# Designs tried in a protein design chat: VH-VL binders against b7kms5. Part 330

Target 1, 80 residues: b7kms5
Amino acid sequence: DTFETVRNTIRIESEVDESLRQLCHEERITKETWLEAAYLYLCEKPEELAQVIQLAQERLSQRKAIADYKRAKTMQERFL
Short names: E, the ipSAE of ESMFold2; O, the ipSAE of OpenDDE; V2, 0.75 times the mean of E and O plus 0.25 times the DockQ between their complexes.

## First folded at step 22 (VH-VL)

Design d_2 (framework fv_pozelimab; at its last look DockQ between E and O 0.81; V2 from the best seeds 0.66)
Fold by ESMFold2, look of step 22:
Structure d_2 (fold): chain C 80 residues (1-80), chain A 125 residues (1-125), chain B 107 residues (1-107)
Amino acid sequence: as target 1 above (80 residues)
Amino acid sequence: QVQLQESGPGLVKPSETLSLTCTVSGDSVSSNYWTWIRQPPGKGLEWIGEIYYSGSSYYNPSLKSRATISVDTSKNQFSLKLSSVTAADTAVYYCARDYTLDEPKEDFTIYFDYWGQGTLVTVSS
Amino acid sequence: AIQMTQSPSSLSASVGDRVTITCRASQGIRNDLGWYQQKPGKAPKLLIYAASDLQEGVPSRFAGRGSGTDFTLTISSLQPEDFATYYCQQFYNYPFTFGQGTKVEIK
C-alpha cells in the first residue's frame, strides 16, 4: 500500500544467479532487496553508475548474440 | 523506447510490386530479427516473413516466393517487396520487432513485442 | 505448415466474467506460443509469450496455460477495455502461423 511493488520476471545467467543466491543467503537478504539497494546506492555515484551501465550493455550484447545464434541454428535445422 | 513506422504507397495496381519500408527508432536494425505481417480488412493475421541483419530470411510459402525483405542499416530501416500483386494482397501491413529471448541450455523463445501502426495497401482489380 | 485453431470464433460476456479462449496446434509446438490482443483500428499487442509468461505492463487478470498442442488464455475478471480480438501464434517452426482469432464482445 504505502510501499507499492511491481512483479517482474528477470532472467539471470545461471553462474551469476548461483553466486547472487549464495550472497543473499549468507547476508540474509533477498535478490529483490539487493537489486533495489544496488540501484539506490549507484544513483548517488554517477561515475560508478556509468561503469555498471557500460558492463550491462556489454552483457546485453553478448546475450542477444547468443540468443540469435541459438535461434538461427535451431530454426535452420528444424525447417529443413 | 522502440518505435516502428510503416511507410509506402497506399494504392498499387495489379501485377505490380508492393513496396513498403519500416523505419526503426530506439533500436538498431542490426540488433534483432524483423518481420512483416499482414491483415486483410476484417480478417486475421498472416505472417509474411522475417529477416536478420546478415540477410538471412525466411518467408511464408503461401506467398510463393513473391516476397522479399531487406535491411538498410544506413537508414535504420527494413523493407518488404511483394511482386505480382492481386486484389487478394489488399491488407493492412504491419512491421514488427522479432525478438529472441535467451533461455537456459540451447533454448530460446521468440515474440513480436513492438509493432508499427500498420498501413493499408489497396490493390485495385 | 502448423495450423492453429482457436475456439470459440466469438463470444459475448459481461464485465467480471471469467473468459477462456482455446488454441490448438496441429502438431506439438512445445511452449512456443504467444497470445496477442488487437483492438479495432490498432496493431496487435503482445500479452503472453512462451505460452504462460506475462509481458510487462499486461494486467495480471490475463493468464496463459498449456504446452504441446493445447493452450488456453484466461481473463479472470473481464473488464470493458478487454473488448478485442485475441490471436494465438506459434513460433516453433516456419512459417509462424496465427490462429484465426477470437472476438470478445462485452455484453
Scores: ipSAE 0.602, ipTM 0.863, lowest interface PAE 0.9, mean pLDDT 91
Fold by OpenDDE, look of step 22:
Structure d_2 (fold): chain C 80 residues (1-80), chain A 125 residues (1-125), chain B 107 residues (1-107)
Amino acid sequence: as target 1 above (80 residues)
Amino acid sequence: QVQLQESGPGLVKPSETLSLTCTVSGDSVSSNYWTWIRQPPGKGLEWIGEIYYSGSSYYNPSLKSRATISVDTSKNQFSLKLSSVTAADTAVYYCARDYTLDEPKEDFTIYFDYWGQGTLVTVSS
Amino acid sequence: AIQMTQSPSSLSASVGDRVTITCRASQGIRNDLGWYQQKPGKAPKLLIYAASDLQEGVPSRFAGRGSGTDFTLTISSLQPEDFATYYCQQFYNYPFTFGQGTKVEIK
């Protein structure tokens, strides 16, 4: 099958990525098809979707805090 | 859905202070870095400086003595003041969201993903 | 300050052409490079960040490559809406600096 796909850059936390890679390998699927399937599944599960969104928001906040810290530290060191 | 909009006088006299405000919608000014960039007519782009919501800021050395960037979290705005302007400061001024994204280990990436439409400021007597 | 040098300063091309723009940094900047497209009277639009990551909504015909000091922006098949000026920018150190721009004109 041929599909029209959209190019994306996905950055996944290393421990989650490793676990997900192992799962995908065992099940003979890809992270891409996993994401598609997971989203489609959740579209039919509004309560579960809301929970995933909340979790995703929390993880995003954590990522942002880490990124900002890295930037502040590194850029200060480079500039000084 | 993030939007930025520059506002301020389009005409400034020499030796006076250029003052611009960027109003942000769709995102909190407390969540990212915010930057000002300018472009003289028919010329390239010049980075002016940036500010973090905490007040930490960096400026282009070429403008550091004259440029001041500030954040107003209550209004979800950030502003630029450029003192002692001359004709060389005539330019389209852009505000932009300076987004930082985490990378493996201690790395990170930066990009300006949302820009205002820009506002022309002309310095003339 | 880190100097960014683009080449060429301008080029003429036809729809369907493969276009390559280069950007060279005066020192190593890792992958801390962005590419922008600017049309007359408009703000720059982000195309590529982190040297090779495609911004959401940007057509796949745009591609960024490179690391260190040498970078390229490639348009695999030029479309009518791609005629514009393109800028590279480094985010490695302050002050952030831009290339002088590359104007892509219709032949």
Scores: ipSAE 0.615, ipTM 0.898, lowest interface PAE 0.6, mean pLDDT 94
ESMFold2 (binder alone), look of step 22: mean pLDDT 89; pTM 0.919

Design d_3 (framework fv_pozelimab; at its last fold request DockQ between E and O 0.88; V2 from the best seeds 0.74)
Fold by OpenDDE, fold request of step 23:
Structure d_3 (fold): chain C 80 residues (1-80), chain A 125 residues (1-125), chain B 107 residues (1-107)
Amino acid sequence: as target 1 above (80 residues)
Amino acid sequence: QVQLQESGPGLVKPSETLSLTCTVSGDSVSSYYWTWIRQPPGKGLEWIGEIYYSGSSYYNPSLKSRATISVDTSKNQFSLKLSSVTAADTAVYYCARDYTLDEPKEDFTIYFDYWGQGTLVTVSS
Amino acid sequence: AIQMTQSPSSLSASVGDRVTITCRASQGIRNDLGWYQQKPGKAPKLLIYAADDLQEGVPSRFAGRGSGTDFTLTISSLQPEDFATYYCQQFFNYPFTFGQGTKVEIK
């Protein structure tokens, strides 16, 4: 089968990115194919998927807090 | 999914206060910045201001003296009040989610990714 | 306030055409630039954020480029649904400001 790819830009937490990079290197795969495979695997594992979603939501909440803090600080400085 | 909906009177008399409310569904107003934008008929877009759930707000200097944005977390809403309106304030008013994306290091980026459908407010006697 | 100047203000094109819209900022805004598409009677729709990142669900024929003061939005092959008005917006500093818009019309 042939499949079309979509280009995406993602930001990954540095420690997670490093760990994932090492794993991909050792297993001779890419982050892209890892993400695809992981998602497809989880699609067949509803309980695990739910757990990952919850974790993702928590991480998003934390990321938002960090981003908003950066914004508040930087934009205040720029606006002065 | 995230949805925003503007509500309020479509007609306001000169010198009165324009009042609009944006009702958010699918997400909490306490998680993001929120913004108002307006567009006079046949014209471009003008940013009015933004607010964070904690109450911190910034306004376009062109409207700062007249504009007030507030958040009601209990209702999952945020509102706009624009005092002393004139015909120049006739516009479609949009509310939008003002998203902050975390970038590497100390960086971040901002964009308005979810918009209400907009509501026309006409200022006329 | 940072001024955003789009060019052209309007253009006529045909389906399949490559369309390029430019946006210039009066001062450096790094990559803090977004592009929107707006159709009559509808709210603006985010296409590009951070100057060159494609918003989820937006067709890949849309592409943003640039940094600093000069930015471009390119539609590689114009589709019927792409006839609309496009706006750039800077998010570098308050007040956030929009370009005056570029109307893409059918030739």
Scores: ipSAE 0.805, ipTM 0.937, lowest interface PAE 0.5, mean pLDDT 95
Fold by ESMFold2, look of step 22:
Structure d_3 (fold): chain C 80 residues (1-80), chain A 125 residues (1-125), chain B 107 residues (1-107)
Amino acid sequence: as target 1 above (80 residues)
Amino acid sequence: QVQLQESGPGLVKPSETLSLTCTVSGDSVSSYYWTWIRQPPGKGLEWIGEIYYSGSSYYNPSLKSRATISVDTSKNQFSLKLSSVTAADTAVYYCARDYTLDEPKEDFTIYFDYWGQGTLVTVSS
Amino acid sequence: AIQMTQSPSSLSASVGDRVTITCRASQGIRNDLGWYQQKPGKAPKLLIYAADDLQEGVPSRFAGRGSGTDFTLTISSLQPEDFATYYCQQFFNYPFTFGQGTKVEIK
């Protein structure tokens, strides 16, 4: 019966974040309310939700590969 | 849910090789860095080393090349061998997922987010 | 190797107290620092990464601060379940070293 919020840190790719910030500014909403609305809307659309999940998995894999590459390169240089 | 489980002998004789295996479920062993950490009874934590599937392995110089970490992709496991053990190697041994988080520019963050329950290895005659 | 020094080594506090633990690196490590909680007989649990980012599922009473060489972990209102030993760890350079730990005891 009480609305509660959760505080979490998220990391968004910089060009996506800039575009999202511009959209939210134009529409007079916050990133948090946009995220909540997008998720709730997609829950009623199983086919589109599945497409978003697949894209999210691809982006996660790409970002992880980039992070591991940065780590390997930097740590090799520092450890020398 | 990601789960890690250590297994191996709880008692090892001096001068022998300590051998432990970490079984990974909920993730692929080829997806992350993996690390071993140990803790002597009543003492602090010591990082032993790490491995990445593409062949990068790094070890704590304090182990003086006695440690070897390896991966068995077919069993989704990684292992630790520590040679020439003494009583000083008595410890709880933990395996952990070694996560690399992408950061802005050319930066990154490392953290150990999933740990096994730990297994006590005693070195005694 | 980069040495991590924690203060205090131990402390006793009451439920509801604000507790601050410090961690000092022997050289600059930017924000490449994590905080871990370990309860007796259990594996360490990640609380804070990147010096000040709260791990998912960790209560908001935990907060990390600092950069460079000086870092703090603060528990804003100590709870009975916060009895544990706390470790900082740097991951700026190999070997990835831990602080010696801070034992927090609750009456």
Scores: ipSAE 0.593, ipTM 0.866, lowest interface PAE 1.0, mean pLDDT 90
ESMFold2 (binder alone), look of step 22: mean pLDDT 90; pTM 0.922
OpenDDE, look of step 22: ipSAE 0.619; ipTM 0.897
ESMFold2, fold request of step 23: ipSAE 0.575, 0.566, 0.567; ipTM 0.866, 0.861, 0.864
ESMFold2 (binder alone), fold request of step 23: mean pLDDT 89, 89, 89; pTM 0.918, 0.920, 0.919
OpenDDE, fold request of step 23: ipSAE 0.801, 0.799; ipTM 0.937, 0.935

Design d_4 (framework fv_pozelimab; at its last look DockQ between E and O 0.84; V2 from the best seeds 0.67)
Fold by OpenDDE, look of step 22:
Order: sequence, then C-alpha cells, then structure tokens
Structure d_4 (fold): chain C 80 residues (1-80), chain A 125 residues (1-125), chain B 107 residues (1-107)
Amino acid sequence: as target 1 above (80 residues)
Amino acid sequence: QVQLQESGPGLVKPSETLSLTCTVSGDSVSSYYWTWIRQPPGKGLEWIGEIYYSGSSYYNPSLKSRATISVDTSKNQFSLKLSSVTAADTAVYYCARDWTLDEPKEDFTIYFDYWGQGTLVTVSS
Amino acid sequence: AIQMTQSPSSLSASVGDRVTITCRASQGIRNDLGWYQQKPGKAPKLLIYAASDLQEGVPSRFAGRGSGTDFTLTISSLQPEDFATYYCQQFFNYPFTFGQGTKVEIK
C-alpha cells in the first residue's frame, strides 16, 4: 500500500507516553498507527468518540492552565 | 475556525490617538494571550504588546509610554490605543492570537497561530 | 532587546531548488523561535514554531532547525507558491523581536 502522510509534532504527557510506548512495543505497532487506528475506530463509535472528545477537551484545558502559569511566572521573573 | 479582524480609522492626525479593535470569532478571548503587531510600509514587523484575558499586559519598551491594550470579554474583543502618533506610526496593524505551549519542566514556548488580515493606519495631517 | 539577524536579506532561486535561510539571535533563546511566511498584501503565516515544529497544514518541504542562537529554515524543493518574504521571531523574552526578513525571489 502506498499513501501520503502528513508531518506532525505530537507532545504526549510523559506517563501516558510511556504507557503507550510499552503497549505499542508489545503489540508490534507504532504510536502513529495506534492513533490512526484509534481515530478510525472511534469514527464508527459516536458515543465513545464524544467521550474521548470531552476527555481531550479537559486535558487541553489542564495543559493550557499549566502553560499559562509557567509563562506568567517565568516572564515576571525575567523582569526582576 | 478562529478568525481575527482589525477595525478602526485608517487615517489619524499627528498627536492624536490611534484606536483599533480586534474582533475574535470562532473562539473565546478567555484563556489566551492576545497581541498587536505592526508593519510600516515596505518594512519589517514590530511587536507592540500583548494582553492576557485577565488584564495582565506587556509592551514593547519603544512604545510603552504610548501604547495601551485592553480586552473586553463581553464583546470578545481586544483593543489597541496608541497616543501622540507621528508619521512613524504609519503601518499595517495586525492582531494575533498567542498560543502558549507547555514544555517539559518549567519551560514553555509561544507562537502566533491566528492573525487578522491587518489594517492600514496612516498618520497624516 | 534581543536582535534577530536573518541572512540573506534576499535571494533568487528557481522552482525545485533547496533554499536555506538563517536566523541568528544576539543571545541564547533556546528553541523559542518561530518562522513566518508573508506574501504581499497578506498577514504573516506561521510555518514553524518551537524552532522545529511544523504548523498544521504547512507542507513538509519546510523544516526548521537549530537552538540557542543559530536557526535555519529550509525549503527542500522550492515551489511557485513559496516565493515570499520570510521572518523569524524570538519569543524568549520581551520585547518579542523579528528578523529583518528574507525575500525569496524567482530567478
């Protein structure tokens, strides 16, 4: 099979990444194909997809809060 | 589907105050940093300043005494005022959304992912 | 303020060429660098953030590299739509500052 890929940078929370890495290693797959497969699976599962979206929104909110805090703290310190 | 659009007078007289508004659609101004950037005709880009939706702001020292950025969450807008303008303030003014990206440890990175189309403000008598 | 110096200020190239633009910071800025593409009459478009991360929707022929003080933007195979002015910007400290730009012109 030949297909075109899109380049992406994926940042995953360290504990999740490690767990996912181990799973992928054990199952002889990659994180990339895992993400593709997971999405395709969820496309056929609207209720589960909605749950994943909600969880993803919550995690994004948490990341944003952390990032904004780091920014505020660091920038204030740099002006001291 | 985030969109930003600048609005305000395209002509300002010297010594008057330049006033621009950036209207945000597709997302809330809450929980983001917002920035103003300008570009004189045929020249490079200059960062003017930024504001967090909570009101905290930082300005370019070159403009700090004259620039004021504000946010109106009820209107989903943020604005720029630049006082005592001169011909040197003639430029295309852009508003943009700041994205703060979490990095390992205490680090983070920033980039401007969404920009307005820009609005030309000419200072002339 | 941190000065960002791009080189060259302008260059001429042909479709299919490999193009490399350099950006140097007057002090260390870690990976807090972005690259923008700007076409006449348009707002800058984000290409690269965090020095090497490709913005969504940007073709893979664009690549950012570097850390500290020296950074590069590479277009592996120049396309007709790539003729534009490119800017680097540091986000390490206030005020955020831009390079003076690199105009990529058709040969």
Scores: ipSAE 0.627, ipTM 0.898, lowest interface PAE 0.7, mean pLDDT 94
Fold by ESMFold2, look of step 22:
Structure d_4 (fold): chain C 80 residues (1-80), chain A 125 residues (1-125), chain B 107 residues (1-107)
Amino acid sequence: as target 1 above (80 residues)
Amino acid sequence: QVQLQESGPGLVKPSETLSLTCTVSGDSVSSYYWTWIRQPPGKGLEWIGEIYYSGSSYYNPSLKSRATISVDTSKNQFSLKLSSVTAADTAVYYCARDWTLDEPKEDFTIYFDYWGQGTLVTVSS
Amino acid sequence: AIQMTQSPSSLSASVGDRVTITCRASQGIRNDLGWYQQKPGKAPKLLIYAASDLQEGVPSRFAGRGSGTDFTLTISSLQPEDFATYYCQQFFNYPFTFGQGTKVEIK
């Protein structure tokens, strides 16, 4: 079958999500179609795709550090 | 892709120390929490303990006096030592990557997303 | 330690059936619960985290529900590859504990 979809949950930082929702509303598209279009566009631009991946890695590292801090603090409090 | 592989002796004599190593490939051991879990043959799963790569560790109280988890960043490995073993320590031992997911406010989520294949350790004379 | 009790211990069902497995915690654990699938001779595989979030690559026929002490894993249309033992596991507090498992058999 063509155009089969996959259902996923995505966690997006709130200010980015607000901005993306506003863009999609104004352009009368969905977040899903925007994500698909953005990826397909970047697939044919290796240098730009690499830059996006580098930024994504930086954001992942930041989110991981915050998550680990929250875990360490909370689990110590709960364990006591 | 991340892969974990347990290694160590499959047979350990009673009263000796069980020593296992988990080799991590496709990622750095210096990034996450790492955990050991075991499963006696035909039985359920038991969490042994975990270590954050910088050295903080937590253990199941049932094993705390005998278990030590350590990390070797130069070899990209983490290890389990379990002292004074008995037949009750016979089990398949798994290592796993322990991911902490950031959540809103002060919250977080934990899950074990990558597991080694497991290694059977038999404690017998 | 927080005890996790699964029900039933085993079940048999036909392909296409809806299957529900329950997990009960001895105290409130919020939504800090995961579900794992284990096939014979293999390591457990993560299905559900945070009680209801589907892990990447897991078929959407798997669904987790619940919060507090009562949790369920539902397979909406059982497939032959779903023959396995299923475990819940809490990560609310140390020690992290697993349920005793539920074996699902396909006829």
Scores: ipSAE 0.599, ipTM 0.865, lowest interface PAE 1.1, mean pLDDT 90
ESMFold2 (binder alone), look of step 22: mean pLDDT 89; pTM 0.920

Design e_1 (framework fv_miptenalimab; at its last look DockQ between E and O 0.73; V2 from the best seeds 0.00; counts 0 for: pae E 12.6 > 2)
Fold by OpenDDE, look of step 22:
Structure e_1 (fold): chain C 80 residues (1-80), chain A 124 residues (1-124), chain B 107 residues (1-107)
Amino acid sequence: as target 1 above (80 residues)
Amino acid sequence: QVTLVESGGGVVQPGRSLRLSCAFSGFSLSTRGVGVGWIRQAPGKGLEWVALIYWDDDKRYNPALKSRFTISRDNSKNTLYLQMNSLRAEDTAVYFCAHSVYSFEKSTSWFDYWGQGTTVTVSS
Amino acid sequence: DIQMTQSPSFLSASVGDRVSITCKASQDIKSYLAWYQQKPGKAPKLLIYAASTLQSGVPDRFSGSGSGTDFTLTISSLQPEDFATYYCQQFNHWPLTFGQGTKLEIK
């Protein structure tokens, strides 16, 4: 068996990233293998997967709203 | 810094008209993403959104007030206006002018800077 | 229209207390919620936007949480200057709507 990996750029909220890094360090795994394992596990847990998806959607909504503010602020600063 | 100062409030009889003004500084209503709007507060009551105008002259209204109220701007004077017609007793309120942040995702807004308000009293 | 319902309408607390104010939307507004503070005779002040992002200059004892239909404003340790009325506002849909307000009074 062979693994073929795909390069991804993943931006994680700083507090979550720190916590995740710490966990991975303690368990001697990587964020990458954690994500793979978590996804595979959740694929076998439809109820838990639905909960994770809902949480992910909420977090995305927050990111978008924050981004909107940052863009507006940047534009104001540019033209003032 | 952003500042907004409302004026034009007063006591009027029902059916009359009144025009409010809001002089603002610290920002330009020509800047993309900028909006300025009116929010009112009846005595002892909560906040009610009235109208909002954006940098591109897009205007949004509270549906309950659209037929009687008109929002406009004069960029050369950095002034926002609210023309209120056919005033009613229930229009009695403090009218706040506020700087809005545009959500490009939702095409809506929240308000990050507010003026101190001007009082409108509609009474016979 | 989206109705915003705050709870409680009135809240009594003491300096140093941890207090929470809730805001419920009649439908899913995701994270498009803002919190405002208003003191008597003063203009409202923005505290939180995007449900949980603290506005610049606001003390970090204020925090916002929630998404969907249920939201919470929390003050970790109440200060004398925090006694005021608080409002939530949704900006997920037109028309923009506010909660009825929560008046935080000194016990």
Scores: ipSAE 0.041, ipTM 0.755, lowest interface PAE 2.7, mean pLDDT 92
Fold by ESMFold2, look of step 22:
Structure e_1 (fold): chain C 80 residues (1-80), chain A 124 residues (1-124), chain B 107 residues (1-107)
Amino acid sequence: as target 1 above (80 residues)
Amino acid sequence: QVTLVESGGGVVQPGRSLRLSCAFSGFSLSTRGVGVGWIRQAPGKGLEWVALIYWDDDKRYNPALKSRFTISRDNSKNTLYLQMNSLRAEDTAVYFCAHSVYSFEKSTSWFDYWGQGTTVTVSS
Amino acid sequence: DIQMTQSPSFLSASVGDRVSITCKASQDIKSYLAWYQQKPGKAPKLLIYAASTLQSGVPDRFSGSGSGTDFTLTISSLQPEDFATYYCQQFNHWPLTFGQGTKLEIK
């Protein structure tokens, strides 16, 4: 297809990526087309979109807290 | 290996003052993201947060105790202090020193390593 | 101040049982919750932070779940050394507050 595209880099937790890759393989689609389809589908479903946003906020908060802890622990290891 | 050792507890009369110490090792309070704080537990009761000091000298207090308690540190001795003034019977508790992890998103903390505590008894 | 309410206050179970303890916050704290274990006469020990992340050195029979206002600590196969009081703590707002505790006894 001739769609205008944007190059993005994202990091996904390994277990989620493995599950998504398996789904896409089984359904003969790509991660990119799945992401686009999922977003376009949810744009017309405000209650479902709100649920996805809530889950995304929870995951973001957890990743930030883990990153804060790992950064502090790495500094302690360097000084002992 | 993180260790925290509290001292300075004892039996004191109401209205008196007491200074608790916490000697720590295995980390530096100068490290960004690090804090050290005090949590207390009255006999037969749950945990109550008292105060916390961060690597940048930012200090936070339980609002109920702020007028009487002061947290401080001496980085050259790797020691945390709690100055407790105008002590009351309800201040009777085991006082724990704990290493805290700073949440940069919320500017708050949880406590991943704890000392064994020092007992303060305020009685006539 | 955010009140943290734990349920049940007291729980009795047998070795090998699956056990769950709940913690409810008086307002949304997202995932900013920690769980501690305290054995009689000892200091508390961190089990879980950020609602579900297991602290290093904690057995994997412990797990945490939940977000928003309702959180659960689960022990998948209770061991004799798990006799203790468990506390939740929120770190979404100042002042930091703890739940009142759940005492777990092994039948």
Scores: ipSAE 0.000, ipTM 0.680, lowest interface PAE 12.6, mean pLDDT 88
ESMFold2 (binder alone), look of step 22: mean pLDDT 94; pTM 0.960

Design e_2 (framework fv_miptenalimab; at its last look DockQ between E and O 0.03; V2 from the best seeds 0.00; counts 0 for: sugar tag NHS L92, pae E 16.3 > 2, placed apart)
Fold by ESMFold2, look of step 22:
Structure e_2 (fold): chain C 80 residues (1-80), chain A 124 residues (1-124), chain B 107 residues (1-107)
Amino acid sequence: as target 1 above (80 residues)
Amino acid sequence: QVTLVESGGGVVQPGRSLRLSCAFSGFSLSTRGVGVGWIRQAPGKGLEWVALIYSDDDKRYNPALKSRFTISRDNSKNTLYLQMNSLRAEDTAVYFCAHRVSSFEKWTSWFDYWGQGTTVTVSS
Amino acid sequence: DIQMTQSPSFLSASVGDRVSITCKASQDIKSYLAWYQQKPGKAPKLLIYAASTLQSGVPDRFSGSGSGTDFTLTISSLQPEDFATYYCQQFNHSPLTFGQGTKLEIK
């Protein structure tokens, strides 16, 4: 069984990244294997997966709101 | 717009009980990862954490207060309560409720929105 | 319990000055540190969380740095509205604990 992999970059909040790096170091795993295992595990638990999706949607909305605020602030600063 | 309003403070004798209320709006305590905490400040003193309740009804307490104080909620009223029993003079303080923010871990909490506080005075 | 010790306890400065306030934890708290501003008769206001992340709506003259046990809040050019008491708070260990406060007053 050969699993093909794809190289991607992700951006995560620094506190979350630090906590995840420490967990992975302590458990002697990698961040990528943790992400894959977490997803595969949750696929067997539809209700728990739905809760994770809801949290992800909330975090996405917060990121969009912060980005919109920063763009509006930059526009205001340029025209003062 | 997140708002929190405390009520139920007053003057009370040592050994008595008092229940504080925190009416909130602009967020749901049913939202995963959300919580509300109580923080107090004695006159002329600094801030002291009292208790915290999460959306899954998990509760955390300052160990020094845990035997006497109980946090609870009624999400149908958007209201949080702090039951304070066996009050002592050192419990005299302004009590704030505050919206808790954390990434994922329940024990990691900072407070982004605060109420204006309600004053509790314990004296005989 | 983690003791949070702020320094100085009292600071006198002029409008336009650059000011630094330190906060020292009795144990390693990683970057799990928040800073609050409180004016007399008012509730605290969050300035910075996770040691260095600026809360939305807070002026960028405020900045935070540090990790582990030593943390610093810096105000790069004091404004009249910045005269207040500042508190640090750790959120790495239960119970949540605050520093004793640093009162920043006009010179």
Scores: ipSAE 0.000, ipTM 0.605, lowest interface PAE 16.3, mean pLDDT 84
Fold by OpenDDE, look of step 22:
Structure e_2 (fold): chain C 80 residues (1-80), chain A 124 residues (1-124), chain B 107 residues (1-107)
Amino acid sequence: as target 1 above (80 residues)
Amino acid sequence: QVTLVESGGGVVQPGRSLRLSCAFSGFSLSTRGVGVGWIRQAPGKGLEWVALIYSDDDKRYNPALKSRFTISRDNSKNTLYLQMNSLRAEDTAVYFCAHRVSSFEKWTSWFDYWGQGTTVTVSS
Amino acid sequence: DIQMTQSPSFLSASVGDRVSITCKASQDIKSYLAWYQQKPGKAPKLLIYAASTLQSGVPDRFSGSGSGTDFTLTISSLQPEDFATYYCQQFNHSPLTFGQGTKLEIK
């Protein structure tokens, strides 16, 4: 009873990743299985899924803004 | 569900000190990435950022106000404070406390929840 | 400090109108801009962050655009409750700074 897995590169904000890592360690699970479980759970919870999607969209927007800032900062530093 | 309620405003003479409080709920300053700050608004004027404190007790100030204002917190009371010293007439304003969204960069700050403000009047 | 200049400072419009408010930064702030709405005697309300992301609960008639130094807040069809003062805020560089505000009045 083996199931197929695929390798993914997942980039997580450092503070969130650390908190999640600690949770997984305490619960004797992995970030991978936590993500799988969370998704499966939410598939059965349409209202909660919608909330998570909205939050995820906001997080993505924040990431984009941060990325722009980092690029700008790097450019400024190069010309100072 | 996030709420912030300012208090401590009043009328004071120039040179005096005043401490404002902000009681908040719906979040914790113990949560990583969370920040809470003060923004003020002089009568009929725009908004001016005052200070910001983060969950790790890191503090950021408007350079123009840093020498006279101190931001602090009491996590056990879920309360934010602003100690204002050597008050001037130009410090007259409504002072808002506001929640800062969690983000990777601390100075990347916008405010998604605001209190209704407390009024500070500095006059001789 | 980064100066934020809004235009116009005052704007008269009617219900149903499409209105736009601009915000200009003295330096490149990329997409590090937020828009707030404030009604008399009330606290500011976040409308847009990261230049174009609509805050949860805000009607989709509000939209933000722009990057670098020039930004625009647009209300596609003005509603009675939209008459207020609007502020832009940059968070690219300390200290955080706001525009001087745009008061949207009923014509």
Scores: ipSAE 0.013, ipTM 0.716, lowest interface PAE 8.3, mean pLDDT 89
ESMFold2 (binder alone), look of step 22: mean pLDDT 90; pTM 0.936

